# VH-VL binders against Regulator of G protein signaling loco (loco), part 13

Target 1, 177 residues: Regulator of G protein signaling loco (loco), of Drosophila melanogaster (Fruit fly) (q9vcx1r247to423)
Amino acid sequence: AALECRVIVGYLGTIEMPKQISHSSKLQTVRSCIRKLRQEKRQPTIVLMCITPDSLSLQSSSGGVLATYSSARLNFVSSSSESENRFFGLVTSAVHNTQIEEEYEPSAGSAAAAGHISISHSCHVFVIDTKLIEHAQHLQRAHEFRLQCTRDPISNLCLEFPNNSEYVVNLVRSMYT

## First folded at step 8 (VH-VL; framework fv_tezepelumab)

Design b77 (from A5 with light chain D49E)
Fold by ESMFold2-Fast, scan of step 8:
Structure b77 (fold): chain C 177 residues (1-177), chain A 124 residues (1-124), chain B 108 residues (1-108)
Amino acid sequence: as target 1 above (177 residues)
Amino acid sequence: QMQLVESGGGVVQPGRSLRLSCAASGFTFSDYGMHWVRQAPGKGLEWVAVIWYDGSNKHYADSVKGRFTITRDNSKNTLNLQMNSLRAEDTAVYYCARDSEYIFTDYGYYMDVWGQGTMVTVSS
Amino acid sequence: SYVLTQPPSVSVAPGQTARITCGGNNIGSKSVHWYQQKPGQAPVLVVYEDSDRPSWIPERFSGSNSGNTATLTISRGEAGDEADYYCQVWDSSSDHVVFGGGTKLTVL
């Protein structure tokens, strides 16, 4: 059915990113997160990363789902600052829509359902397991992803799933090449 | 608290074999890759070999490839170097050193904990 | 094979800044690590990943790495800094740890 990229990676941890992050500072922030988690020397958790047009999920070696991120939550991905580094960071966003009752807003017409929107960003750090030679076919299949970016012209939200997932797949593939 | 203690060094004739051991304590040995590094008298540091945390991957310097074998026993917290077909140019102090990375060694490959070294002299 | 080049010796006056260079082709794309070795002792890691220090190493030790040259900088030089200093990289193309030839630092 749907094209799926399955790859074994090591998971180092997650760091909450600063609230005020510009697009131009995301790369530096990701690199800082990679460095910090590497310096903590936490034992990486071996996980299976499954990427589809709709989502990215992390599964344990026993097959249990540890985390799932819709493609709309995939914000940014980048490898470490060093060309030899096999580490990459994945930034996910969580959109929280809260209705503040303290603010009396006349809920009518085009003003109805207006709420406060807050966005949090988390950087998840992974390492490429160099034992992936036997799994090279999974990575070859990643290149077969023919993701189509479906974009809502009005909201510009939640509809770039294919493009976001394709970006992650392309980065992971390039790290094995 | 973290300690590496080498043993097995000595004087040996060219063409013979010698086995070095390194006993680790004060950290979880099975979480770290391990290196052997040597230094000839009055000379610089020369890397010899590395073994991953689980023994699944090993790399050797070209000068020792095919003659030396690096192994580990995680149940005994011990690193070993089997040295075969020894040559005069293998004469050196051999250091055991811990790789700075936990279970992956595809990036770091630098050494943060070192043993005191054991002297290997190959002479006729 | 990848080669790291260091000057054989560097001298610095007490209280002044010593700079020890490590030359390598496109070394700025690699992580450089530095070791200090005093006579009769095992090497000690003083700088790792270009510019980071172990907690027990004084902040006057610093590193940089760009282009074809990495540099270990020791500010406010002291007699206790006299030692041999080695730079080191991991060369992923050959799967080898590579050490520089070493630099003897003299504080006079």
Scores: ipSAE 0.006, ipTM 0.487, lowest interface PAE 13.5, mean pLDDT 76

Design b78 (from A5 with light chain S51Y)
Fold by ESMFold2-Fast, scan of step 8:
Structure b78 (fold): chain C 177 residues (1-177), chain A 124 residues (1-124), chain B 108 residues (1-108)
Amino acid sequence: as target 1 above (177 residues)
Amino acid sequence: QMQLVESGGGVVQPGRSLRLSCAASGFTFSDYGMHWVRQAPGKGLEWVAVIWYDGSNKHYADSVKGRFTITRDNSKNTLNLQMNSLRAEDTAVYYCARDSEYIFTDYGYYMDVWGQGTMVTVSS
Amino acid sequence: SYVLTQPPSVSVAPGQTARITCGGNNIGSKSVHWYQQKPGQAPVLVVYDDYDRPSWIPERFSGSNSGNTATLTISRGEAGDEADYYCQVWDSSSDHVVFGGGTKLTVL
C-alpha cells in the first residue's frame, strides 16, 4: 500500500509570488503571504489535504477534488514564524508555454509567434483549528468528509486533526525533501 | 502588559487640522491592524478607520472619508490619524484600538486592546 | 448602510440574568462582538465571535447569535456589571465596522 497521510485544515487563499524571488527570501515571502491573508479576516474553507509521495491534493466535504499538485510542483513549505504554530504556507510552481497565435496586424498574414516558457510560483495559505481538541468534535468533522480518525497510540490524538502547523509542515517535508 | 496611549488631542477651530498619535507597547505592533474609534460626549461608539498591519490597506467611515488619513510607523510602534477640515460633529474622545488577532474561528474586525482615549473639541 | 439596533436600557436585579439584544438584518450570518464601557473608561471586549470570551472575562458573560438577533447574556448580575454595552459587526459589503447604539445596564 502507498504511503498516504490525510489532514483536515482550513484554506485561506492563494497569492501569486513575485517573479524575482531569491532562495533566501522564500521564507520571508511566505510569511508576507500568510500575514496578508490573515488580515483579510475571511472565514477559512475547510479542506481535506491528502499527502502522498507523488502528489498533494485538496478535497472538499462534498468529495470534489479542488486541486492536485504533483511532487515536482511542490517547491517550499513553512510556518508563519517560529512563535506561530497555526498557519503555514505551501509554495507550488507551474511551468507553462504561451504562444501568440493571433496576428497583431491582420494585414500581415497568419504566422504564429514562437512559444515562450515561463515559471510562476503561488503561495497557498492554510490554518490549523487549535480549538478542535475533543475527540467527539473530530468524529463529527470526519463524518462530514467521510473520513475515519486514526488514533496515535502515544499521544492518543487523531492524526487527521493536527493541533499545530509544525506537524503538517514536517509531514509535507518528510514526503518531498 | 499590552498598552496603547493616545496623544495630540485638544481644542481646535472648525476648518483646521489636528494630528493624533497612538504609542503601542507590550506586543509586536507590526503584526496587528489598528483602528481609530471615537465617541462624542454622551453618545455611542463610532468607528473611524482601520489600517492593515503593513499599511498596505485602509478603510474609512463615510463621515471622515477624504478628510482623515490613517497612517502607521512600524519602526516606532506608532499609529497616527491626520484630521483635516474639522467640523463640530468631529468633537469626541478618540480611541486607538488593536485589531483582533486572527484565529481559525474568528472572522471580521474587532478590537481586543484599547487606549484610554484623547479628547478632541472642535469649537464653534 | 448596515444598522445594529439595541434597546437603550435594561435593568436586572442582583443575582439574576440580564439579556441585551442586538438586532440586525440576517445578523446570524455575521460575527458579533460585545464591549463593556464603564463611565470615564475605555471599552473592554467581553465577547467576540458570537460566543467566545477573552480569558480575563468571567464565565458569567456569554453570547449567542441566530437569525436577526444576537444576545449578550450576563448571569448572576452584580453591581460591578453596571455599564454601557455595545454590539459590533464587520460589514464586508461596505468594508465598515458597525456599532450598535449601546445599552445601559442598571443593577438594582
Scores: ipSAE 0.006, ipTM 0.570, lowest interface PAE 10.1, mean pLDDT 83

Design b79 (from A5 with light chain S51W)
Fold by ESMFold2-Fast, scan of step 8:
Structure b79 (fold): chain C 177 residues (1-177), chain A 124 residues (1-124), chain B 108 residues (1-108)
Amino acid sequence: as target 1 above (177 residues)
Amino acid sequence: QMQLVESGGGVVQPGRSLRLSCAASGFTFSDYGMHWVRQAPGKGLEWVAVIWYDGSNKHYADSVKGRFTITRDNSKNTLNLQMNSLRAEDTAVYYCARDSEYIFTDYGYYMDVWGQGTMVTVSS
Amino acid sequence: SYVLTQPPSVSVAPGQTARITCGGNNIGSKSVHWYQQKPGQAPVLVVYDDWDRPSWIPERFSGSNSGNTATLTISRGEAGDEADYYCQVWDSSSDHVVFGGGTKLTVL
């Protein structure tokens, strides 16, 4: 469908933010998270990223859903500033309402009984594997994910196997802005 | 322009103390970790210490641990290095440098902005 | 402590490619950064995270890192490239920044 986009990307990991991130600092925070996960040098997990107006989900080649983020949780997306344009980060937010069990001491237990609302942010880091844009390699990967390729009429490249991170960033941004 | 300017260098006798300062301008100082790196005459670069953006964590080279203290004053955009019990082998140009990590200092530190350096000579 | 080994000097003819190596045990599992230092000047970052460049550094500077060796490659060498070059890593096991001993590049 026109309202569903699918791309194959490598997943490097997720960093939980230790503090609340202001809108003006999100770009710098994403770049920092990309650097941290690149430096771990772990083999990326190849995933299918499915982007709809309602959600963004990550799926395995077996069709299993690894993670789903509702559109309300999608806060920010950006690529790194590296010369190869290979990496991007996605910031999700979650609202937590914390509650304690009933306490026997009225002063301490009563003070905490109403709960507490906090917001957390997570940065999910992805990489574009440029080898996947090669015909033989992306055909095999498409078969594994049971994916049909859409050819771009200008570049004649498969849209599901992007050759740079900015394409994916713009795709996500266009869906949720 | 982003700039770092070191000061406080000089000639001191062994066993004495010296305090170096580094003034930052052209960027939001409180968002970055900061490093001290030194270079003895005719020798290579040697890392000395790092401090997180908020001052909450610090790491030191083994050669200076227990003798040097790295601190920062975010309200004045200033980085400091207190050097105690100085030895002849502490003689070097001391550079302050900005950590590449924005907000968080956790992994893979490198320095993207450097000061011009200040000379510390420890001699009799 | 973790140690990075660089050759003390490398020579290249003008217009040719210079390669400066940085040896370290399993260095391919770390991110390597490279600095250029000219006499009397502060170091300048030329390559970071193995192969990325600051926007003001020419494309002829590149890097690689695998196994036990990282390499700084300077193509089309110029007289202005003469400098000392230092590799650097963060050693997470000791919480230390580690520099190589430096390589003097001579163009001629």
Scores: ipSAE 0.007, ipTM 0.596, lowest interface PAE 8.5, mean pLDDT 83

Design b80 (from A5 with light chain S51R)
Fold by ESMFold2-Fast, scan of step 8:
Structure b80 (fold): chain C 177 residues (1-177), chain A 124 residues (1-124), chain B 108 residues (1-108)
Amino acid sequence: as target 1 above (177 residues)
Amino acid sequence: QMQLVESGGGVVQPGRSLRLSCAASGFTFSDYGMHWVRQAPGKGLEWVAVIWYDGSNKHYADSVKGRFTITRDNSKNTLNLQMNSLRAEDTAVYYCARDSEYIFTDYGYYMDVWGQGTMVTVSS
Amino acid sequence: SYVLTQPPSVSVAPGQTARITCGGNNIGSKSVHWYQQKPGQAPVLVVYDDRDRPSWIPERFSGSNSGNTATLTISRGEAGDEADYYCQVWDSSSDHVVFGGGTKLTVL
């Protein structure tokens, strides 16, 4: 049995970054992506997010795996600046390797060849499902997703149904630190 | 502290040209899109133009298309508006304003930091 | 071209709630932003993305947006709220920022 956390969240979409993001601009990038997808006002897709030391995966209510990201691809996670603390973004990276070769006529020398490695970033935006407000409703949704509810001894609410995005952000950070 | 300071306004004759500048300080200018917004005396706000963070994309109000050109110099933290073929209807206070986010999007542009404006008067 | 309609003026008594509307065709599908402008000053963002506030704006300011009407709500009105208020959207079909005509709020 490995360490595993499961949370129910709404998925709004994914945006591929238009340029290489620096470490100092990751927070601004996530906030921009959250704003963009919120403005589309699309109905969120309810998903089960499974967080383990090796990977983060998204599953449908039918149990189908929609996406899986290895720990090596998980680059950054942050919540929105919104006062309700309902949205968060997850940045994943992908490495692309291309080889570029050039040949020239030297007066002294040889052909030149260059290895080209590019990295792309994608920001995945999620929202907390605020329609589930008590333990009975959490149990109903848990049955739909075939998962067991774990009651938090402090709040007496299901840990799988977070009521703010910082909780999920902290789970992800603690798992991949 | 974040600041935008406009300059270049003045009185100009119809058909002439004028160049406005906006100096940015207190934030990383190259990370933000920038807008020009104008306001005629006693009238409401009217959007003029926007330029993406790297200068690669621009949009203009229909009333200024073909006459005004928005540019930026990220090495100098400066936004510019070149105004050609000026008309009496271009008389207004011109504000530069920062777009709210690092990445320009096709959704919900809004302006969170504004300059104090520079007056442009087109009169004969 | 997309048009936003605001009442030219709204009056509120001190301590009461002011509501300023912004009408637009299917505006509930767009994100609405609100600016406050006092005489001789630059506009100040007070509400963005329908209902979010910049951290420096009092919680008395709130917004909503559904159907054909967006609303800026200012609770416990005070003399310092007296200003012109503008709503604003981005119209993706024309690639234009669109402002409403403005509403003059008077606190009497």
Scores: ipSAE 0.013, ipTM 0.584, lowest interface PAE 7.9, mean pLDDT 83

Design b81 (from A5 with light chain D52E)
Fold by ESMFold2-Fast, scan of step 8:
Structure b81 (fold): chain C 177 residues (1-177), chain A 124 residues (1-124), chain B 108 residues (1-108)
Amino acid sequence: as target 1 above (177 residues)
Amino acid sequence: QMQLVESGGGVVQPGRSLRLSCAASGFTFSDYGMHWVRQAPGKGLEWVAVIWYDGSNKHYADSVKGRFTITRDNSKNTLNLQMNSLRAEDTAVYYCARDSEYIFTDYGYYMDVWGQGTMVTVSS
Amino acid sequence: SYVLTQPPSVSVAPGQTARITCGGNNIGSKSVHWYQQKPGQAPVLVVYDDSERPSWIPERFSGSNSGNTATLTISRGEAGDEADYYCQVWDSSSDHVVFGGGTKLTVL
């Protein structure tokens, strides 16, 4: 089945995450991103978030696609954890191939000569309107999703936090309960 | 159990120095920024200084800038305040307090865990 | 030099709503945090980021912040709420934490 979950959210912004964040601090880091962008008190940009098993896309109110992330790039998602449960952060990953430095001479045939792969993470912060009438549709669609290890499209390796389309749908659904 | 325990307070003469310490336990100290806040007898709260989670950034209240130095030792879970050129107006209970994680914030600091305080009296 | 202004005292009858204000120039563009301090004790965070409440704080405590005034609201006041209350912001222009002068709440 071609599953699709659509939800209108307010977009507050994106923060690039540090290169090294321990698993134990990931949740606190996302909450810090939520806090930082809420403190800026800018008017949220209204976007339509479309979630399928293969991707998550953000569309403007005029229908233009602002961003698309493959399911393999969805790394982690969490809501604010205190009395206000209307904000959530979505962490996406991006893989970068880096060239070896020209001055590096110890071994041209080493693994270093093949270049290095690095992964960066971005935290996108959203606010959800709890008055949306699509709650029941979100619940129905979420039942058909299966959580799978998030795989990088280039390396085909499981990422540290297996967050895919199903996890995002489940979080959004829970915020309406 | 998250705890902050201050030590090093006492009675000291004007112009002298004193070093306060704060021992943290029950949380990962290196993930949090730390503050010093003081309160003179019968008066309100006055912020003194803040240090980022890795010690790379520090800010001071104007009244203590150039006289006080905030430091931390993440390997020992310890926060310190070196107080030089002490004045009568520095007499206060000094609290150490935990801030939210500083990885992304330039402002909006708040303190969710506080020590019980240590008394510093500057008197001739 | 950013300044926060609080009334020195507020009184409330048991079961009634107390409102403690915190005035500051364009304070609605900043995040306001609130602390409760009982005699001889360290301060306790009761509201942060304008309206968020720590999980250990009763729902009777709430906050708002707009324009030039932030407000801490304590509904169904009780004797255990008697304390000094301080508002606080981070002033990014000076890189300073700023506290209000404090408000003594009396439940009588």
Scores: ipSAE 0.007, ipTM 0.564, lowest interface PAE 9.2, mean pLDDT 78

Design b82 (from A5 with light chain S51T D52E)
Fold by ESMFold2-Fast, scan of step 8:
Structure b82 (fold): chain C 177 residues (1-177), chain A 124 residues (1-124), chain B 108 residues (1-108)
Amino acid sequence: as target 1 above (177 residues)
Amino acid sequence: QMQLVESGGGVVQPGRSLRLSCAASGFTFSDYGMHWVRQAPGKGLEWVAVIWYDGSNKHYADSVKGRFTITRDNSKNTLNLQMNSLRAEDTAVYYCARDSEYIFTDYGYYMDVWGQGTMVTVSS
Amino acid sequence: SYVLTQPPSVSVAPGQTARITCGGNNIGSKSVHWYQQKPGQAPVLVVYDDTERPSWIPERFSGSNSGNTATLTISRGEAGDEADYYCQVWDSSSDHVVFGGGTKLTVL
């Protein structure tokens, strides 16, 4: 029913993406983000990722909110590869002049003229907490989930085309359960 | 069609100044960052400078810092390179090129539209 | 002071595959772009973001990038592929665009 997922992940960092992103370059940019941040050899920051139908938030162990993204700002999610299913990237939109969404829905025409300006996208890179991967059955569930995903025919990676929090939860849960 | 046309090249003596211009057409100039890239006779490509879409941020190659100034006039669809204190090693064909991205990132600035170049010769 | 190294020349027989390398410290962590330059002409973008190809470039052109080496691969080489090829990255530590020295491809 109601989607609420709380998972512990390691956070490696965030990199701003190019403004002009095609769908094919988006996957490649996520892969590059993952590769770049892994090479920094920083110890991942342990964060609690809390996902609901309306938002995704990153919280410290003390409960402090580090970042919050509305579901509408979750643009793309993908793992680095099916064989190396330990890292994933989450792409969020950064908007200029963010407004309350409800204010625009009743007057779409006027809202369109005023507009929201998205000037950048950010790729956030995470690693799954291996302490939460306890048994071979979790790996089997990950494989079963990937058989149900849309695959990129060139890279053979499981692609998510997210419009909301559900895709992020499905990816993360498949990696842990 | 998208086009970039350089002008202002010529022969100048060492220590003098020269101003290059690049006229853009066929795309919205104000939406893109712009680069200058040069190539000495028989040599490879060497990056010179970049300017953001609104002129707010600029970067220069170490060899030209303090001597060259990159500017743009979005109302005229024109990119400029003011070259001061010219040296023999500045002799090159100078290309203007369009950056593919508005927001520069560490994922690489690359150039998708190039002009034909204008020759700058620094000699007697 | 980031440096990209390319072989000065590569030769390939017609119909065979040419491979042009671009070496750089941890270049696999950067996005590599490739340009083709024919005599007397401006450079033309042939590969960007490691593997992506502009729509006007033939499928024979492809790229890869891992570790310390990026590679431009041109399959089924043709006389029209003769040109100088340059690799390029953005070095965020210096805020500079860096080009390789260029590789002259000859199809014999």
Scores: ipSAE 0.000, ipTM 0.480, lowest interface PAE 14.1, mean pLDDT 76

Design b83 (from A5 with light chain D50E)
Fold by ESMFold2-Fast, scan of step 8:
Structure b83 (fold): chain C 177 residues (1-177), chain A 124 residues (1-124), chain B 108 residues (1-108)
Amino acid sequence: as target 1 above (177 residues)
Amino acid sequence: QMQLVESGGGVVQPGRSLRLSCAASGFTFSDYGMHWVRQAPGKGLEWVAVIWYDGSNKHYADSVKGRFTITRDNSKNTLNLQMNSLRAEDTAVYYCARDSEYIFTDYGYYMDVWGQGTMVTVSS
Amino acid sequence: SYVLTQPPSVSVAPGQTARITCGGNNIGSKSVHWYQQKPGQAPVLVVYDESDRPSWIPERFSGSNSGNTATLTISRGEAGDEADYYCQVWDSSSDHVVFGGGTKLTVL
């Protein structure tokens, strides 16, 4: 059996983080992103989150794949404040190969091309609310509204996840069970 | 422009019934939970009831449970409060208010848009 | 049932800082929201969830919440701040919205 956890979550949106983000400021930044997206007062989009050792993917209620992140891109995960522990933010990293073009005059006849590799961080905000899932109209995957993880066939305990996916699975389990 | 307008208030005798309505405009009504909040003359705010965005879940203050029924009609952008077995202590201005986030069943309920209220007087 | 306690009245001099308290058992673990109500008007949300403000509310309004006490802070008080102020939480154990008794702010 392939190692996998699936959970239905509400998706609130994504905020691009500052290019320079310190390790020590990630928690505060994630919590700020959660607050900002909650303030937009829009209904979360129901998505199925599938986590494996190799990737995390988001699928629509109709089954279309909306996004896929390799486990190497999963940078950080954290819940909101302790008084509201049903929201969490997932930080993903993306590598960009940028080309610097020098522009001095309107008639610049050439560009100095220089490859520049930069890393961006995005904070994706989700909510775990079983009541929202139960009341979602026309949700074809309502039978998957519980957290489902690969279990050992003998002990019936959830298997451990390796790599960066471990952090996401552990947080989701603590909020959902 | 977001607006809530209450109607249906009046003077009634104890034991009678009254139905309040709230008309919503300027936002997608079906995306939000809705509350009724009341205020007795010269007194503070007292929460009455909440209904989820799709009408599937409702909660009531203990003082009105079993007597009041909150309903909504998303096709008409209206919220209603059916008040039965009215008592003198139900005398108040009744406000319709939009829940800031309907999905927050165990936390975060607060009201960001309010109507101007409608007066209900139950006299003995 | 869960109870929120507010002082009945608070006075502040113009330009000074007003502090309105809201007492509740373990209120620091809850989201606290604040409303302003002027005579003859409906309440207006002024502070919500960890001192956030609607965009139309001045930065003079802020909130804090820790332990058994939440506080609404109004800096540089002005005559237009005279109103009744109510704190509010959602009590998940009873599925009830709970309001404090209200505090009348007077700017003297």
Scores: ipSAE 0.005, ipTM 0.491, lowest interface PAE 13.5, mean pLDDT 81

Design b84 (from A5 with light chain S92Y)
Fold by ESMFold2-Fast, scan of step 8:
Structure b84 (fold): chain C 177 residues (1-177), chain A 124 residues (1-124), chain B 108 residues (1-108)
Amino acid sequence: as target 1 above (177 residues)
Amino acid sequence: QMQLVESGGGVVQPGRSLRLSCAASGFTFSDYGMHWVRQAPGKGLEWVAVIWYDGSNKHYADSVKGRFTITRDNSKNTLNLQMNSLRAEDTAVYYCARDSEYIFTDYGYYMDVWGQGTMVTVSS
Amino acid sequence: SYVLTQPPSVSVAPGQTARITCGGNNIGSKSVHWYQQKPGQAPVLVVYDDSDRPSWIPERFSGSNSGNTATLTISRGEAGDEADYYCQVWDYSSDHVVFGGGTKLTVL
């Protein structure tokens, strides 16, 4: 009955994505990010991923908050089928609004005086490592994750999360169970 | 602050070549894709080409594909358009324009900063 | 190839609302952007992503996009609004920018 889904994941890192990605290529780009971070042979950092209707946050094993993303910033999620330890990439967006100088007023007759909203994308790569659930603490957290996600039994839609958060919850649940 | 200035336009005979340049200032050029858009006298806007922020990907309008080449030099904040095998129908004002950043949604590319344009006349 | 259709001209009386349409197959599934071009000048972005405006473009400019028609709306029309207006989309299937043919707005 809680409005929160929690899952223990291994965090491998974050890659800033290319500025220009075609709509049809975002899955390929995420999979490329997953492969790149796997090849770096990093030790995964154990993090608790907390998903609510309003935000997704990452917490360290010691309880410190490492990052928080509003649900509006959750852009895309996908897994890689080539992984023995289930890997997934989460794409977040950040909106930047660029203001122009006074001399570039639109009424001044400068044709290039329009401002810009720019968006950056980051791909965060995680792994569901089955060995993480062998510890008593991890087993308890996995159980709590399942108890905190409410779904409509007929449509399988999450009643408590926006569509963006629902996609993340659905992917993670499918990998964890 | 943000500015694009085109150069290299002029009068050229059919079948010849011309190179246009666009100098960018007031923003981090290497962070943005760039477009060329043209407009024939008395006609509407016609898209010509786009190049990604790092030069790794390019797209061209069918009417110029195989004849025009878009390139960029991020160290010099310069966009270029090499125009080969010019035809009378290539006569137009050519605008350099900065691409909006692509988002992972249904939203597409648009141009938020435009240069003043440079005239290319292809005549016999 | 994807095609955007605009009326060649639209007229509006001072202080009245002008509406410029942009027709395209399933255009409501695409993001539509609008440019204003005055004679002898480069285009200026006035509306992007269907309905958003650059911060220095007056609130009189707004946009909508649904089904097969996108619309640029200019309320309280002024003489300074006289210009050619172009709609534009990115066509994901061809990887091309597509412009409409343009609409000449006259404030009479």
Scores: ipSAE 0.007, ipTM 0.482, lowest interface PAE 13.2, mean pLDDT 77

